# Ledger of designs, part 9: miniprotein binders against q53ft3

Target 1, 195 residues: q53ft3
Amino acid sequence: MFGCLVAGRLVQTAAQQVAEDKFVFDLPDYESINHVVVFMLGTIPFPEGMGGSVYFSYPDSNGMPVWQLLGFVTNGKPSAIFKISGLKSGEGSQHPFGAMNIVRTPSVAQIGISVELLDSMAQQTPVGNAAVSSVDSFTQFTQKMLDNFYNFASSFAVSQAQMTPSPSEMFIPANVVLKWYENFQRRLAQNPLFW
Key: E = the ipSAE of ESMFold2; O = the ipSAE of OpenDDE; V2 = 0.75 times the mean of E and O plus 0.25 times the DockQ between their complexes.

## First folded at step 3 (miniprotein)

Design LC2 (at its last look DockQ between E and O 0.04; V2 from the best seeds 0.00; counts 0 for: pae E 12.1 > 1.5, placed apart)
Fold by ESMFold2, look of step 6:
Structure LC2 (fold): chain B 195 residues (1-195), chain A 104 residues (1-104)
Amino acid sequence: as target 1 above (195 residues)
Amino acid sequence: SVEELEKEILELLWEILEALKEVKRLYEEAKKLLEQGKTEEALEVLQEAYELAQEALRLAEETLEKAQELGLTELIKRAQFLIQYIRLLIERIEKLMRKIRESQ
C-alpha cells in the first residue's frame, strides 16, 4: 500500500502491517536522515472518506517510544515529504500506535502510518519541527531568479524617448524576454541546482 | 478560508524545495561514487534522486491545481516555474543514468 524513501537508501515498499489499519517502516541509523518521503504505491487506495496520519518515533533515554505526528497522506495527496532532522525527543502527541504492541528494535526509528477518517485527521496538529518554514529557501530561490531576470532585462531597456509615442509606459523588447528565457534554460540544463 | 488554504500551498512549495535540496545532495553523491568507480551504487543513488524529483513534480502539479482552483495568481506562477524546473532536473538525472549504463 505504501512506500518509504530515504536519500541514499533503497526504497522500502514492504511495510510491516501491525494492524488492519496500521503500517510501520523501520529507519535504522535515523540520525543521518534529514527527510523521508512517504507515498502510496497505487495498488490499494484509502477507503472513501479516509486517509493516513504519518508518525515518526524513536525511543527516548527511558526506553519509552515517543511518537510524533509529521503530517498526512490522502488519495488526493498520495505522497508527502517530511523533515525529521531536528525533531526534539519528548514532543510527542496522542497517537494510535502505543497500544498496538508494535515489534521494535531498540534505538531504531520508525515511520508509522495510521489509516483514519479524514474528519479525525482534520483535528490533529503535527509537531512544529516537522513543519519547518519554507519562506527562507523559497525566498532565496525566487530572489536569485528575479535578480537574474532584472539584470538581464535592464541592459536592454528602452526609454520612452526612444520608442513610438507612449510616454507613460516603459517597454522591454520582446526578444529580450525570449533571450533571457533561453539563457536561463541553458543554465538550468547545465546545472539545475545552481543556488 | 482562502488564507488557510494559501498557507497550505506555501507549505507544499516548501516541501518541494526541501526535496530538491535532497535531490541535489543525491546527485552529487552519485557523481562522487562514479569518481570512486562504484558504478552500480551510483545508479541506485541516481534512481533515488529520480524518484524524489518525480515526487517533487507531483507535488508541484498538485500545487498548481490548488492555486488555479483558488485563483491565486502569484502561486500559479510559482508552481508553473517549479514544474518546468523540475522537468529539466529529471532530464539531467535521466541523461546521467543513460550515460553510465551505455559506458558499462
Scores: ipSAE 0.000, ipTM 0.170, lowest interface PAE 12.1, mean pLDDT 70
Fold by ESMFold2-Fast, scan of step 3:
Structure LC2 (fold): chain B 195 residues (1-195), chain A 104 residues (1-104)
Amino acid sequence: as target 1 above (195 residues)
Amino acid sequence: SVEELEKEILELLWEILEALKEVKRLYEEAKKLLEQGKTEEALEVLQEAYELAQEALRLAEETLEKAQELGLTELIKRAQFLIQYIRLLIERIEKLMRKIRESQ
């Protein structure tokens, strides 16, 4: 249902299901990781009124997990970027993984996802600087749409500057705009999370 | 509401893109008319392009206002860039119209 991505590493899409409502990803060599991305795979939404609480855990000197709440993913916000660099050893936040016995090895951290009621999630406070992007999915969609538009315009402008002696003219050909519009609509229809 | 503002921003962006496509069509039509020596017709078409570009500017300014209401820093920057681009496009149309009038 979920995926986990770290820059420069293979994406993980096969979480270990450790309970009906709990999923875990292993993060080996976590001290070299600055950010982690957690996302939903897109085809299976949460049931109405539910979402996922995202936790980060690392082993203490006794091999015991120290859990911290990073943030949330929901149907309306199906992906989030978290900064895990600078999180210190010590007491973690209260968490629903308390009854679980998960074997850990040195230098291996975990991302935990607990499927919870939205009302319960609203009562919880994430670690202060963990969430790098807390904007909703439509905000990310709109920003990506503008970025795609400007990338199309910029790519064409550079190409035209090489072909014409007056590169300061800023006019986007209708064909480029139309093609971007059609491509964007097609991709959105095929996969709402492509952006 | 946030959802209503997001929907309005999306609608405004589509309207801006449609307006810019039509401005391009009118501008190219005016250039073709100029090549044929149809100066008066070219000015009429450029005036239509000018008015439509001004409407695109208005829509872009509305997009900026809604982005500011949502507090979206990156969207705000992108909207400001779009406004600047449309203003340069309007200036280009005005310059061509001025050049044509001066040549009469």
Scores: ipSAE 0.013, ipTM 0.219, lowest interface PAE 8.1, mean pLDDT 67
Fold by OpenDDE base, look of step 6:
Structure LC2 (fold): chain B 195 residues (1-195), chain A 104 residues (1-104)
Amino acid sequence: as target 1 above (195 residues)
Amino acid sequence: SVEELEKEILELLWEILEALKEVKRLYEEAKKLLEQGKTEEALEVLQEAYELAQEALRLAEETLEKAQELGLTELIKRAQFLIQYIRLLIERIEKLMRKIRESQ
């Protein structure tokens, strides 16, 4: 359902589902991360009236998790870029992830996505400066790449009705990212002006 | 700082993409000019496209260098890919320019 992208790292498409409505990505060496992109894979949309609240968690000086609301993703806004570098010294906020017995190493942060009602999301206030402007060159670059990926991934989207009820396994073909990359390269090779 | 370098890399990548868009525009414009029989104007536009593509190549090489310094594996791959892609574009531009000159 969700993907996570850090610049210079491989795209993460296998979120750990920690609850029916909660997904987590691990971010090792989080201190070196400036921006994180969270996006929908296009395989499964949010239910009507639902969206995703995106949280960032890092260990404090005592090793306790500090959670902060970064922002939101929705069917209408299926991707978002967040600046996390300035949040590493911030105060924690209320979060839906509770006391998860996630084995945390001091160098690993987490991105948490909670599927929530849009009305509830509207009442929440993200931490300041986490949202990156859409007019930012970095944002535009990443968004274009993500849009291409999203469009590709969505073409393989199986409706929930067609999904074998394995509630725990969103079948994203493990090769979707690879196929996207290969197809992108192939198109460039065939027609350098295809975009 | 690592943060600053990462930002620079991303900005470079964006600049490359914008340059490539303009290269495409110029290349298509040149084709239209050729269809109109405006051969000299087409060559001028292709020259601009060529120069811009060369600049994009320079930027991509700079991106690769910075990405290597930071050990950013995925960005290294992207930069390498862009370098190859831009070289291909340059070759296509050159080929078209040669064909035009040979037809004169």
Scores: ipSAE 0.018, ipTM 0.248, lowest interface PAE 7.6, mean pLDDT 75
ESMFold2 (binder alone), look of step 6: mean pLDDT 90; pTM 0.906

Design LC3 (at its last look DockQ between E and O 0.03; V2 from the best seeds 0.00; counts 0 for: pae E 5.0 > 1.5, SAP 83.597 > 70, placed apart)
Fold by ESMFold2, look of step 6:
Structure LC3 (fold): chain B 195 residues (1-195), chain A 104 residues (1-104)
Amino acid sequence: as target 1 above (195 residues)
Amino acid sequence: SVEELEKEIEELLKEIIEALYEVLRLYLEAKKLLEQGKTEEALEVLQEAYELAQEALRLAEETLEKAQELGLTELIKEAQELIQRIRWLIEFIELLMRRIRESQ
């Protein structure tokens, strides 16, 4: 029903089903992971009125899992990209996994997916610094990556201009990068951004 | 020299931005083709996106090397994060192409 993808690793498509409505992927060496993609395989949709709450778990200093709500996947938005860097020292959130006899491997993190009513999901709040996709997850991740990189690149160009202000070809001039960014954003806003 | 290396970094940053913009454009084009049932055309466009994402990765790795030579601590950190994100894009495109082929 679900897949989990981390850059530089093989895609996982064989979730451990720990209950009728709960699925888990193991993430070994989780401290090197900054982002994770959770997606539906497309062959088994959620039942009508239901969707998936996505959680990230890592072991605390006692080896006990700390679960944090990352966001959601639904039939209408079947994939999502989540930033998990910065969550590895956070406090847990309310979660449905504690009573489900989940196999706990104290040195690995986990992604948990809980199939829940959409009404219940709408009343949950993901932890801060995790992305919640209102658009296609690939598009949102790529847009966020470009936003962050554009902001850094324009800052770098300003710093280099103070050292070598004359030739624009030696720096990314701020106004050129800004115009490119504005055109890029306009084109994305004109696209429905879902599939 | 230092000045030449700084100019190379500036050009690399511009090329990376342009490449990633084009990857996104190609992805959106492939998504539209899939909605129209044109799966083989979508696969060809995704293959192009895959190759361009690999080029963006090489440019980001070169940027990291040059940033390390100059000791640009903030650029080093940003380039390392960018490299991981581009690798994610590459794997996502590969996965999408496999799903499309399996649905034929």
Scores: ipSAE 0.050, ipTM 0.551, lowest interface PAE 5.0, mean pLDDT 69
Fold by ESMFold2-Fast, scan of step 3:
Structure LC3 (fold): chain B 195 residues (1-195), chain A 104 residues (1-104)
Amino acid sequence: as target 1 above (195 residues)
Amino acid sequence: SVEELEKEIEELLKEIIEALYEVLRLYLEAKKLLEQGKTEEALEVLQEAYELAQEALRLAEETLEKAQELGLTELIKEAQELIQRIRWLIEFIELLMRRIRESQ
């Protein structure tokens, strides 16, 4: 019923069903993950009055799973982008010599989807920095992808242009794309109804 | 030659950006049409977006191949990530078109 996408990884479309109303995706090497997209598959909608609550789970310092509510997917909003980088418990700030006698085991996080009543979901509060809802998920994902790739392409073109005196030719179309993208974002933020 | 391959890569990057921009533009146009109840016109626009996303995928795969020939490590990584993201766009558009058709 669901799909899960992490940037730079293969799309997962085969959730493990762990209960009648609960589905899970495994996220190996979760410390490298910043964003996750969750979306509904095919043409099977949620039953009337129901939706999906999306959770993120990672192991705490004692190896116990910690589940946090990221947000929701519904028939009216069948995909959502979540930022999980701020929710991870990293190893970066701990004293390095304290772990000399402890072998790292591969850590696996999970995305959980619980099919719940819409009325119940309305009473729940997602973690503050996870959900993005002001612009639809396809638009946000595509804009971020374009921005990231444009920035890479521009830096690559500059690097190549160091072999010649004028880099103008490569930048013209990319500059037009960026200008339109910025104008679109500005208009969308100022008036959500404009498009 | 190395110089010729580098120029080909620059042209591919330009074409990918232009194609992905048009995919986004067409998606937004289709959403407006759906809000106006113009379902058939929206499907036509989404089909165009789907075809352009497929072309962007082909260009990204060609970019990866050329980057591998030159050993451009950062470009190889970026192209692989882009390919996965474009595949998601293609799948999303296809699923959206299917849902719209079945809702008729």
Scores: ipSAE 0.038, ipTM 0.538, lowest interface PAE 5.4, mean pLDDT 68
Fold by OpenDDE base, look of step 6:
Structure LC3 (fold): chain B 195 residues (1-195), chain A 104 residues (1-104)
Amino acid sequence: as target 1 above (195 residues)
Amino acid sequence: SVEELEKEIEELLKEIIEALYEVLRLYLEAKKLLEQGKTEEALEVLQEAYELAQEALRLAEETLEKAQELGLTELIKEAQELIQRIRWLIEFIELLMRRIRESQ
């Protein structure tokens, strides 16, 4: 139902379902993570009138989990990006995940998604720092991502003339997009601060 | 107010990024469908990706407009560059869909 993307890491598409309405992704080495993208896989939509509240959990100095509401995903907004780097010293908030018997290592954080009523979600206030802090950060990220895509795709571009007699259009193999994504993920994995 | 417009720009940029990530997700889905021989379904998914990319373009154009209203020179430049890149992405998706159709 959900996917989680950390810059520079492989996309996670297998959330641990800890309850009927609760899903968790583990984020090892969370201290190096700046942003997390949570998205729906598109296989199963939220039930009518429901969405997902997205929480971040990290261990405090005592090893106790600190949970913070990041934001929401819905059928209408099936993906969201969150900045978590500034949250690692924040105060905990109420969360629906209770005392989960999840073996927590000090270096592992979690993204939790709770399927909830949209009306209930509307009453919740995400932590202010979960928003990407600067216009510049967003713009730079999108530019780098798209530049990377362009550069990669263009490297595989073949003129129609090269493929068929008198092609006027340049072709890019269908697999280029996929390879780009894989390459981009690899780069992000190597340098989480790539953007 | 200036602060309100800045906040609006921030929200627009966030939506653009979210849309672009969804486009990427849809590409992955389309790939899987193609690997399964589900060409028509893959094209449907790519159509959705196309529509999302168009939405991202719209949002980027709106971002540019707001940046111009505020006189934010650097943001204007960045928004213009973003628009061009998104346009290219749209063209790429179109081309990809065309190629898939031609391969049938």
Scores: ipSAE 0.021, ipTM 0.344, lowest interface PAE 4.7, mean pLDDT 75
ESMFold2 (binder alone), look of step 6: mean pLDDT 89; pTM 0.895

Design S1
Fold by ESMFold2-Fast, scan of step 3:
Structure S1 (fold): chain B 195 residues (1-195), chain A 83 residues (1-83)
Amino acid sequence: as target 1 above (195 residues)
Amino acid sequence: SKLYIVFIRVRGEDPEEAAEEIAELAEQLGAEEVRIKVDGNKVYIIFWVRAESEEQAEQIAEELAEEAERRGLEVVVRVKEVT
């Protein structure tokens, strides 16, 4: 399905399903978050002609969520990085979540993913140009980081699945994410160009 | 046979009544668990159908899309094998 990554935090790979086509990740202590990475897990692709619209929500002074469209993920571009630091004030965009879960904890933000037709997604404009440009060095580095993480985690999951033959299941233990992070940091310290 | 999921999006002025009638026709054509989702001026008709090929599933979807087009609605169809 989907994963959500914030620098310095454990990756989330289990979104809460709030409707047939809507998924949410909680982001506690969101005041410290500048960037969020959203990516597809390699288990299930979107149906043909469909993709995911990515939204960001934070609680206003009354605890009511303000939803903003960040961008999209698709089978052709299954990962994206979004800058959210500039979006924690102001208006909410038109969004498919409606009045769902209106009142929320003041310190917790959310990433929402709505599975939509690609034609419908093409008609929508992300707020604040949240998507980081592909020519941005930070985006390039983060994309390579995501590729490295995905490959590492997938290799581990395959090995684990071979020991426990379970149909249609892939689980990534939190310890695998921590181990990947430590290995990546060590390699980066020794050779910054290994990626 | 294989299981396919079909999405039919209709768009236009007051498309909900047309979507309900199209959903009834889908059930007559063998559709399983037909659902209707309203999103502003867009309405989605979602169902599952068993067919021998994706082409056969697309043919069923196209027949339903023609009904929506006769009513002056914009129609988009998507068919995917359930894996």
Scores: ipSAE 0.000, ipTM 0.068, lowest interface PAE 25.4, mean pLDDT 67

Design S2
Fold by ESMFold2-Fast, scan of step 3:
Structure S2 (fold): chain B 195 residues (1-195), chain A 83 residues (1-83)
Amino acid sequence: as target 1 above (195 residues)
Amino acid sequence: SKLYYVLIWVRGEDPEEAAEEIAELAEQLGAEEVVIRVDGNKVIIFFVVRAESEEQAEQIAEELAEEAERRGLRVKVRVEEVT
């Protein structure tokens, strides 16, 4: 149902379902990530009165997950950009020489999406530092990218409706999202003024 | 290897979630043209996959359809060579 995008990485569209209403994406090497984009894959909406609460989790010094509420996605706002660089532990630099017997734990974080009632979501407060200011180049790029995605996905959905099976209803598939992303990246590289 | 059209029909109570997970699993296997269509209480999953034989393609489709079967849904599979 959902996609997760990190700059410089492949778009993830195959979330791991951990409960009927809960989905997660793994974010390896999360210390290098500044922004995460969460979006709905297509025309299939949340059920009436429902939405998605978006959480971020990273391992603490004991290896235990620390979950934080980043924000929400809904039928009316099916994509969101979150800044996570200020939410993870950014302790001081490590000394490369003179290290004792130190083992590095895997640096894997997670994005979690919980399908919840809109009334319930309205009573929750996201962490204060996850909101994006919309002033940096990456935020502007991502907003234009998402606009282009929805136009592409919509046109593909219409085309598929012409296929032999009954055109009653259709969901936009994960493969279409990946194709769109590749085409967008290629066009941007060929014409820097595209966006 | 050759390309095969795969269609999986899922019928029963709340087939949409199972269909979406099947589509995602197919995508992980390198499937192309993955499409999900809702038709009342039935959902149709269409995709293209590369396999050594029609039997192998059908085996892949049955394996994917098992997700719906685990949920108590009824499933039908059809496989055809692209050319």
Scores: ipSAE 0.000, ipTM 0.070, lowest interface PAE 19.9, mean pLDDT 63

Design S3
Fold by ESMFold2-Fast, scan of step 3:
Structure S3 (fold): chain B 195 residues (1-195), chain A 83 residues (1-83)
Amino acid sequence: as target 1 above (195 residues)
Amino acid sequence: SKLYVVWIIVRGEDPEEAAEEIAELAEQLGAEEVKIYVDGNKVLIVFKVRAESEEQAEQIAEELAEEAERRGLEVYVIVREVT
């Protein structure tokens, strides 16, 4: 249902489903990550009145997970860019993952997505600086990567939808996304400003 | 030969003219289901083409994309076999 993109890394489209309404992506070597993009793949929309709360988790000095609310994705806003650099020193936010038996690796952070009621999401406050406003060249780079990915994915989804019995159900092969990213990296190496 | 789907994304100033020319060249090469999507300063051209291998299909797509590159536009090419 969801995708996760980190600049300079391969895009992830296979979230681990840890509950009926909860999904997780692993972020290895998270100390080198400044920004993360979370987006919906367009295969299944959220049910009416529901959306996704996006959380970031890292292991503290005792190996305990610290969860922080980054923001939200909804049918009306299916993608978001988050700045996670500097969040390691904060205290945990109110989160639905506290009782989860989630497998952790000491140097791996996680992005968690919890499908929640929009009314419940409206009552929550994300950490202050996690959501990115367009402020620097890296943000512009990430936004252009996101735009290119959406154009690419939307084109394939439309083609796939024409072949699917259900017009609301679309499928995107993971290798298609990987191929797009490889070409993007190649172009970036040839001309850093091509984006 | 096999059937491949090709995506060519063109970005920059006034990309529509280059995209239309790429689409016309693709049609001249026998491409099927040629579609153009416009989004601000970016244009996506999608079509299907027959080739002996994915590498050959990529070569064909890259040659078509040269038109956009000659105009100073940024271009990406993605190719996938129709299964």
Scores: ipSAE 0.000, ipTM 0.112, lowest interface PAE 14.6, mean pLDDT 68

Design S4
Fold by ESMFold2-Fast, scan of step 3:
Structure S4 (fold): chain B 195 residues (1-195), chain A 83 residues (1-83)
Amino acid sequence: as target 1 above (195 residues)
Amino acid sequence: SKLYWVIIKVRGEDPEEAAEEIAELAEQLGAEEVYIEVDGNKVKIYFIVKAESEEQAEQIAEELAEEAERRGLEVRVFVEEVT
């Protein structure tokens, strides 16, 4: 249902399901990560009145996970970009993952997605500077690239839906997302030293 | 027609003004997803253009880069089909 994108890394589209309503992506070598993009694959929408709360966790000096709320994804806003580089020194936020007994791995952080009621989500406050404005060039570039891909995939899904009577359904194959990202990275690798 | 990624890289003294001019001209030509990345004395202008061929997209990019070259800045142009 969800994807996770980090610059210079393969896109992840297979989240670990740790509960019926909870999904996790591992972020190894998280100290080198500045931004993370979380998005819905368009395969299935959230049920009416539901959305996804996006959390970030990293291991503290004792190896215990510190969870912080980054923001939300919904049917109306199916992608979001978060700056995580500034969050590693803060204390954790209130979160639904505490009871999961998550074992830490050195240099591995996690993105958690909790499927929640929109009313519940509206009462929560993300950490102050996690949502990124367009002033960050990489985040802006990634958002525009993701928007471009999503528009392309949506166009494909609409055309496919014209062959069936369910135009509200959208299907974005995971392999298409992976191929798009691989092509982008390959292009970048061909010019690794930009001058 | 197809979509092409254009990256124009500008390096030298005060490259920001030339980059802003290039970005503005690209938007006037109907370019989408226009943005500028500044890193010291280097500036990159990214955008997407719709063109009939890669050669046409390259020609558009080269024409936009001419102002920076006139100002004595080093310029590189990269064009690739969006796949």
Scores: ipSAE 0.000, ipTM 0.110, lowest interface PAE 16.0, mean pLDDT 64

Design S5
Fold by ESMFold2-Fast, scan of step 3:
Structure S5 (fold): chain B 195 residues (1-195), chain A 83 residues (1-83)
Amino acid sequence: as target 1 above (195 residues)
Amino acid sequence: SKLYRVYIFVRGEDPEEAAEEIAELAEQLGAEEVRIIVDGNRVVIWFRVRAESEEQAEQIAEELAEEAERRGLKVIVKVEEVT
């Protein structure tokens, strides 16, 4: 249901489901990562009243996970960019992953997504500097990439409904994300300023 | 001017290159929110465009469909005024 993107790396679309409502992406060599993009796949929405809380976890000096709340993704805001550089010295926030035994290595971090009630999410405070401003040129590029992907994916169901006479039927092709990546990369190579 | 929604449905072998060229041409012709959806041998190009009449919007759609037809692809076009 979710995807995770780091600039310069292959997009991840197969999260590890560690509980009925919890998903995790591994981030190896996280010391070299500045920004992470989290997004919903296709147009299959969260159930009414639900959304996703996005957490970042890194191993402390004893190898124990430290979880910090980065932000949220919802049906109304299905993608978000987070800056994770500078979060490694912080204290962990209140989180739903504390009871899980997730084995870590010193250079591997994780992005966790917890499906929660919107009312519950509204009462939580993300880490103050995790959300990214549009001023940084790299951040602006990443935001453009994310917008391009989301527009591509979100218009799929609308246009697909036009092709399929039955409006109650919906099918999501397995290779949609791969097709987007290939198209985006080709466009970027031909015109680096198209974004 | 009025706002129109345009759908261009393309089918055939290897339609992806044609779809990308069509999307770029649409943007050059003033299209907004241009999107490409690929599903095997089927591609849909969706966008909005401002035009003086439905006839002008249909002309834009026809120019784009011509690119796909030039490549031997099957094309279906739909134009509607945004309410």
Scores: ipSAE 0.000, ipTM 0.072, lowest interface PAE 23.1, mean pLDDT 65

Design S6
Fold by ESMFold2-Fast, scan of step 3:
Structure S6 (fold): chain B 195 residues (1-195), chain A 83 residues (1-83)
Amino acid sequence: as target 1 above (195 residues)
Amino acid sequence: SKLYLVVIYVRGEDPEEAAEEIAELAEQLGAEEVTITVDGNKVFILFFVRAESEEQAEQIAEELAEEAERRGLEVTVTVEEVT
């Protein structure tokens, strides 16, 4: 029903169902994560009057989960971008996962989705301003995605001295990647909606 | 004209070829920031497109999804306005 995307990582589309109305995604090495995208796959819509409350969980100093409400996804708004950097030092929010016995590695965080009544969701307040919904926030998210792509692509660049003919491998010159990246950043600065 | 986020999720046997073709068609329709992520027999395509309405954006996404369906693959589409 749900997908989870972190910039620079493989998309997760197979949430672990931990209860009839609760789903989780594992986020290993979460301290390096700034933004998370949660979205509905479109295969199974929420029942009428229901939606999904999105939570972020990390292990505290004793290994116990600390849950914080990030926001919501609904049939009318099936995706959302959340900023999780900086949320690891606060107290937990009111949450429906409190009774769960979920075995986790100390360095692994989770995104939890709880299927709840829309009326109940309307009465809850997400921690801070975690939701990314403005053009400026979208522009920053896109910049980070591009940075991750550039870093990934650059890892395959080879210096001229190291270039050898290899039909089994495709090499992308760092110059070409850098040129594209700089041009995109320049266009983004002039008009954040040019794409 | 508004900006929409489109996610096309393709599953089945050999979904990579369909995903590449969908991405190419999306670019022809003006989509930028087209991203393809492969996870075994599952592939998802994420891009942004400008349209006059959410309904038009959904129609564009459905047309692209037809390519996967034509190949016998399972496909799901998600469209959301960028505000």
Scores: ipSAE 0.005, ipTM 0.173, lowest interface PAE 10.4, mean pLDDT 65

